# VH-VL binders against Isomaltosyltransferase (ctsY), part 11

Target 1, 124 residues: Isomaltosyltransferase (ctsY), of Sporosarcina globispora (Bacillus globisporus) (q8rqv0r968to1091)
Amino acid sequence: VEYEAEFGVQSGVSTNTNHAGYTGTGFVDGFETLGDNVAFDVSVKAAGTYTMKVRYSSGAGNGSRAIYVNNTKVTDLALPQTTSWDTWGTATFSVSLSTGLNTVKVSYDGTSSLGINFDNIAIV

## First folded at step 23 (VH-VL; from x1 with light chain N32D)

Design y5
Fold by ESMFold2, look of step 23:
Structure y5 (fold): chain C 124 residues (1-124), chain A 120 residues (1-120), chain B 107 residues (1-107)
Amino acid sequence: as target 1 above (124 residues)
Amino acid sequence: QVQLQESGPGLVKPSETLSLTCTVSGFSITSYYVHWVRQAPGKGLEWLGVIWTSGQTDYNTPFTSRLTISVDTSKNQFSLKLSSVTAADTAVYYCARQWYGYSYGPFDYWGQGTLVTVSS
Amino acid sequence: EIVLTQSPDFQSVTPKEKVTITCRASQSIGSDLHWYQQKPDQSPKLLIKRASQSISGIPSRFSGSGSGTDFTLTINSLEAEDAATYYCHQSYRRPLTFGQGTKLEIK
């Protein structure tokens, strides 16, 4: 199940289309300021461990973003440098989700680094 | 306090290499990207290229074979080398910092510029 | 390459007047259009980013509008110190490009 960043709840960020290869109608950029984020409502039938995949581009260097579930930080996700701003990578980690609705955020906070282009998440 | 300052020889002979340095302070060179831009006398602005925080570079197409942009992180210095210069390379050369958070963006701080004249 | 065409190339202006400068992109660039002021013998200074976003320390008389291909810089009530050359700049796609400039002179 994929959640497009441009259809998430955007705080302090915006949708752009200036790099090809995104899914959906665009991607999110403009992580300029602490607290900038995209939030998703993720519903699962059973509590458990799921795989979260983050599709992104980080053309300037190794980036990172904080991942929150239900307002609790669960990791600082490494986003290794992509070959260029016109190429996309996928970062993967395990996430614990509760039965029913979970709020998942991809956030620029005090432990985050660099601007990145954020395309989507997938929960598997 | 963010500062950028260009320096280098004001006169370069045709066919030689133009070499400039940009010394920076007041910001993290591991977080911000520095661009080089030039302006021929009485003319507009021309983007030359950028060096990413990883050390990788992107150059404007006409300059791909002649331009080298690099960084010395221990000195907070960026350098620009342009080989095989002609009179058409006479310009004021600027280094400029990109606004944070984007792949490409506006330049929020500029150096004062340095004039380089290509003449025998 | 994305070409930015400014209009007018030059304009003689009277203090207190509203002044508009346009920038047209050869293709859509979304909101990735920025404006700079360059006074004689000075480096460019960022006035407006991303079409319409204000910059701290820039007088409120400067504003920007537009998206896609057509953009406008407005100086609501011109001051004598605004005599300068103004450039638009796109960061949508490399190579980054600037408009040819618009020179404002005080009548």
Scores: ipSAE 0.795, ipTM 0.926, lowest interface PAE 0.9, mean pLDDT 94
Fold by ESMFold2, fold request of step 25:
Structure y5 (fold): chain C 124 residues (1-124), chain A 120 residues (1-120), chain B 107 residues (1-107)
Amino acid sequence: as target 1 above (124 residues)
Amino acid sequence: QVQLQESGPGLVKPSETLSLTCTVSGFSITSYYVHWVRQAPGKGLEWLGVIWTSGQTDYNTPFTSRLTISVDTSKNQFSLKLSSVTAADTAVYYCARQWYGYSYGPFDYWGQGTLVTVSS
Amino acid sequence: EIVLTQSPDFQSVTPKEKVTITCRASQSIGSDLHWYQQKPDQSPKLLIKRASQSISGIPSRFSGSGSGTDFTLTINSLEAEDAATYYCHQSYRRPLTFGQGTKLEIK
């Protein structure tokens, strides 16, 4: 199941379209201040371990974002440099989710680096 | 305090290479991107290019074959080299820092600029 | 290449009056339009970012508006020190481009 960043709950960030190849209607940029984030309500039928995929662009260098589940930081996700700002990469990790509704947040926090363009997440 | 300062020769002969340095302080060159912009006397602003924190560059199309932008992180210095100059390259040259958090963005801090005259 | 066209090229203005300067982009650039002030023999100074967002240390008489292709810089009560050339700048796509400038002079 795919969740578009531009339809998540945006805090301190905004939707842009100035680079091609995004899914949906745009992507999110403007991670300029600590705490800037996009949050998603992710519902699963069973508690367990899922694979989370983050589609992004990081044209300036190796970026990173903090991932939160239900207000708990679960990782600092590496976002290796993409070939350019016009190319997209996918970063993956395992995430534990509870039955029913989970809040998943992609956040710029004190361990995060660089501006990046954030397109979507997928939970599989 | 954020500072950028351009330096280099003010006079360059036609066909030679213009070489400038931008010395920066007060911000992390591993987090911010520095652009070069020039302004011919009495004219508007022309974007030349940017160097990303990875060392990759994006150049304005007319300059792709003549322009090299580089960085020396140990000296907090950016460099601009423009080869095969003509009188049309006479301008004030600026380095400028991009606002954090975007692929491209506005320039929040500028150097004072340095005039380069191309004349025989 | 995205062309930015400013209007007017030149304006002579009385202190305390409201001044508007426009910038039109040759294609939609969302809100990725910025305004700079440049006084004689000085570097440009950022006044407004992303169409309408304020910059710390810039007098509140400066404001910006618009989106897409049509943008406006407003100086609500002109001061003598506002005599300068003003440029718009787009960061939507490379090459980054500037408007041709608008020179304001005090009567």
Scores: ipSAE 0.797, ipTM 0.927, lowest interface PAE 0.9, mean pLDDT 94
Fold by ESMFold2 at other seeds, last read:
Structure y5 (fold): chain C 124 residues (1-124), chain A 120 residues (1-120), chain B 107 residues (1-107)
Amino acid sequence: as target 1 above (124 residues)
Amino acid sequence: QVQLQESGPGLVKPSETLSLTCTVSGFSITSYYVHWVRQAPGKGLEWLGVIWTSGQTDYNTPFTSRLTISVDTSKNQFSLKLSSVTAADTAVYYCARQWYGYSYGPFDYWGQGTLVTVSS
Amino acid sequence: EIVLTQSPDFQSVTPKEKVTITCRASQSIGSDLHWYQQKPDQSPKLLIKRASQSISGIPSRFSGSGSGTDFTLTINSLEAEDAATYYCHQSYRRPLTFGQGTKLEIK
C-alpha cells in the first residue's frame, strides 16, 4: 500500500513538482525547521513487523529523516545521496505496527540531515 | 552571525583564469549550499553555479567548460575559477547561501561582492 | 531556460504610495519565485521567499503574491529608503534565473 507524501498531513513542509519522476501529483520538500514532517494514517489488519519503503531524492548529499510510529521515534533512516536531484532512491527498513490505525511520521528532527525531496512511503 | 566574504584579484588579463575565494562563518558548510552569482556593471544578476555539500557541482550551461567551483572544508572556503576570460566576464562576483531545506531555493545571505575587471 | 520578465523596468514614485512590481515566468514555476532588493553599491537582500512568505527583519509593508506564471511584489506605503532595484528569482529549475530588474526612484 502506497501513501503519497503530498496527500499526507503536512506540517511545516509543502508540495512541489520541480523535479520529474515523482509518483502521484508531486512530492514534498521544505524540511527546513526542526519538527517539520509528513504524517500518514496507516491501517493494518494485524500487529506485526512490516517493511517500510521511503521513496526520496537527496541530490546534495547523504540525508536522513527520523521515523515515528504513534509518536515514538523508531529509527533514523539513512537516505543516501542520489545521483542528482532528478533521480530517485528508495530506503527500506522494518517497522513494528499495531493492529488498526497507526500514525507514521517522516520528520526532520535534531538527528536529521539535509533537505530532501520526499515522494511516498509504502508499507508491505 | 552568518557571514560570507569574497576575495581575489580585482584585475585579470584576457585569456587568463579568474580565481576567487568565498570565506564563510556562522553556519555549517556541510549543511548549506553556496552559489556563485555575478552582475556585470549596470546589468542584472546571472547565476553561475552551485556546489552541493557532497562536493558535486551544477553549472549554468554557458560556463560548463570554463567554470570550476570547489570547497576547502578545513578553511571554510569556497572557490571559483573561470578560465579563458574576456571583457564580457567583467562583473561583481557574489557568493550566496541558499535557504535551507530545498533542492534549489532563494539566497538568504550574500557576500559583499568583489569587482573583477578583465582588461589587457 | 525559464525567462522572468519584470514590469515596469523603471518607476518614479511618491512616498507613502502603494507600489506594485510584476514578474511573469515563461512557464509555470509553482511558488518557487523570490524577491530581492538591491541598493546602489550593495549586495541583494532577500525580501520575500516562495511567492508570498515573509522574511524576518523585512518591513511588513513588503508583501508578495501569485503562483504559476504571474507574481507581484507590493510595497504598501513606500518609504524613501525603498529606492532600489528589485529582482525576481526562480528556483524551480536549473539554470536559476533572475528577472531583468525594476528600478524604483523617489520623486
Scores: ipSAE 0.792, ipTM 0.925, lowest interface PAE 0.9, mean pLDDT 94
Fold by ESMFold2, last read:
Structure y5 (fold): chain C 124 residues (1-124), chain A 120 residues (1-120), chain B 107 residues (1-107)
Amino acid sequence: as target 1 above (124 residues)
Amino acid sequence: QVQLQESGPGLVKPSETLSLTCTVSGFSITSYYVHWVRQAPGKGLEWLGVIWTSGQTDYNTPFTSRLTISVDTSKNQFSLKLSSVTAADTAVYYCARQWYGYSYGPFDYWGQGTLVTVSS
Amino acid sequence: EIVLTQSPDFQSVTPKEKVTITCRASQSIGSDLHWYQQKPDQSPKLLIKRASQSISGIPSRFSGSGSGTDFTLTINSLEAEDAATYYCHQSYRRPLTFGQGTKLEIK
């Protein structure tokens, strides 16, 4: 199940279309300030371990973003440099989710690095 | 205090290589991107290129065969070399820092600029 | 390449008047349009980012508006120190490009 970043709850960030190859209607950029984030309501039928895929572009270098589940930080996800700002990569992480609704947040916090373009997440 | 300062020869002969440095301080060169921009006397601004924190560069298309932008992180110095210059390359050359958080963005700090004249 | 066309090329203005400068992009650039002020023999100074976002230390008389292709810089009550050349700049797509400039002079 895919969740487009531009349809998440955006805090301090914005939707842009200035690089081709995004899914949906755009992607999110503008992670300028600590706490800038996109949040998603992710519903699962059973508690357990899921694979989270983050589709992104990081043309300037190796980036990273903090991942929160239900307001608890679960990792600093590495976002290795993409070939250019016009190419997209996928970073993958195992995540534990509770039955029902979970708030999943992709955040720029004190351990995060660089601007990146954030396209979507997938939970599988 | 964020500072950028261009330096280099003010006069370059036609067909030679224009070589400039930009010395920076007050910000992390591993987090911010530095661009080069020039302005011919009495004219507008022309973007030349950018060097990303990885060391990879993107150049404005007319300059791809003549332009080299590089960085020495141990000296906090960026360099610009423009080969095979003509009178059309006479300009004030600026280095500028991009606003954080975007692929491309506005330039929040600029150097003072240095005039390079291509003559004789 | 995205061409930015400013209007007017030149204005002679009196203090305390409202001044409007426009920038038109040759294609939609969302909100990735920025404004700079450049005084003679000085480097450009960022006034407005992303069409309408203010910059710390810039007087509140400067404001920006627009999205897509049509953008406006407004100086609500001109001061004598505002005599300068103004440039719009797009960061939507490389190559990054600037408008040709609008020169404001005090009458």
Scores: ipSAE 0.796, ipTM 0.928, lowest interface PAE 0.9, mean pLDDT 94
Fold by ESMFold2 at other seeds, last read:
Formats: structure tokens, C-alpha cells, sequence
Structure y5 (fold): chain C 124 residues (1-124), chain A 120 residues (1-120), chain B 107 residues (1-107)
């Protein structure tokens, strides 16, 4: 199941289309201030460990974003530099989700670095 | 107090290499990107290129064979070298900081600029 | 490359009047359009980012609007110190480009 960043709940960020190769209708940029984020309502049929994939571009260097599940920070996800701003990477990690609705948030925190372009997440 | 300051020779002979330094302070060069922009006398602004925090560069296409942008992180200095100059390269040269959080963005702080004249 | 065309090239203006400067992009650039003021012998100064977003320390009489291809900078009550050249700038696609400039002079 794939959740497009531009259709998530955006706080302090915005949708852009100035680099090709995104899925859906665009991607999110503008992580410029602490607390800027995109949130998703992720529903799963069973509690357990899932794989979360974050599709992103980080052309300036190695970036990172904080990941929250149900308002608890679960990781600082590394977003290794992509070849350019016109190429996309996927960062993957394991996440524990509860049965039913989970709020998943990709956030710029005090431990986060660089601007990045955020395309989507996938939960598998 | 963000500051950028260009320095270098004001006069360069044709066919030689224009070499400039931009010294920065008041911000992290590991977080912000520095661009070079020039302005020929009485003319508009021309983007030359950017150096990313990784050290990787993007240049405006006409300059790719002549332009080198680099950084010395121990000195908080960016450098611009433009080889094989002609009178058309006479301009005020600026370094500028990009607004945080985007791939490309506006330039929120500029150096004072330095005039380079290409003449015999 | 994306060409930005400003209008007018030059305008002689009266203090207290509303001034409008336009910038047209050769293709859609979303909201990735920024405005700068440059006074003689000075560096450009950022006035408006991303079409319409204000910059701290810039007088509220400056505002921006538009998206896609058509953008406007408005000075809604001109002051004498606003005499300058104004440039639009796109950050949508490299190479980054500027408009040709609009010079405002006090009448």
C-alpha cells in the first residue's frame, strides 16, 4: 500500500513538481523549520512488524528525517545522497504497527538534516 | 549574522583564469548551499552554478567547460575559477546563500560583489 | 531553459501610488518564482519568495501573487526609497534564470 506525500496531511511543507520521476501528482519539499512534516493515516489488519519504504531525493548530500508512529518517534531514518536531485532513492526500515489506524509522520526534527524531496511511503 | 564576502583580483588578462574566493560566516556550510551569480555592467543577473554540501556541483550549461566551483571547509571559503576569459566575462561576481529546505530556492543572503574587469 | 520576461522594462513612478511589475515564465514553474530589489552599487535583496511568501524585515507594502506562468510584484504605496531595479528569479529548473529587470525611478 502506497501513500503519496502530496496527499498526506502537510504541516509547514508544500507540494512541488520541479523534478521528474515522482509517483502520483508531485512530491513534497520545503522542510525548512523544525516540526515541518507530512502525516498519514495507515490502517493495517493485524498488529505486527511491517516494512516501511520512503521514496525520496537528496541531491545535496546525506539527509535524514524523523519517523513517528502514533506520536512516538521510532527512528531517525537515513536518506543517503541520491545521484542528483533528478534521481530518487528508497530508504527502508522495519516498523511496528498496531491493529487498525496508525498515524505515521515523516518529520524534520532537531536531529534531521538537509532539505529533501519526499515522494511517498509504502507499507508492506 | 550571516555574512558572505567575495575577494580576488579586479583585473584579469584575456585568456587567463579568473579566480575568486567567497568567505562566509554565521551559518553552517554543511547545511546551506552557496551559488555564484554574475552581473555584467548595466546588465541583468546570470546564474553560474552551485556547490552542494557534498562537494558536488551543478553549473550553468555554457560554463561547464570553463568553470570550477569548490569549497575549503577548514577556511569557510568557496572558490570560483573561470578559465579562458574574454571581455564578455567582465562583471560583478556575487556569491549567495540559498534559502534552506529546497533543492533549488531563492537566495536570502548575498555578498557585496566584486568587479572583475577582463582587459589587456 | 526557462525564460522570464518582465514588464515594464522601465517606469517613472510617483510616491504613494500603487506599482505593479509582472514576470511571465516561458513554461509553468509552479510557485518557484522569487523577487529581488537591487539599488545602484548594491547586491540584490530578496523581497518575496515562492511567488507570494513574505520575508522578515521587508516592508508590508511589498506583496507577490501568481502561479504557473504569470506573476506580479506589487508595491501598494510606493516610497522614495523603493526606486531600484527589480528582478524575478525562477528556481524550478536548472539553469536558474532571472528576468531582465524592471527599473523604477521616482518622478
Amino acid sequence: as target 1 above (124 residues)
Amino acid sequence: QVQLQESGPGLVKPSETLSLTCTVSGFSITSYYVHWVRQAPGKGLEWLGVIWTSGQTDYNTPFTSRLTISVDTSKNQFSLKLSSVTAADTAVYYCARQWYGYSYGPFDYWGQGTLVTVSS
Amino acid sequence: EIVLTQSPDFQSVTPKEKVTITCRASQSIGSDLHWYQQKPDQSPKLLIKRASQSISGIPSRFSGSGSGTDFTLTINSLEAEDAATYYCHQSYRRPLTFGQGTKLEIK
Scores: ipSAE 0.788, ipTM 0.925, lowest interface PAE 0.9, mean pLDDT 94

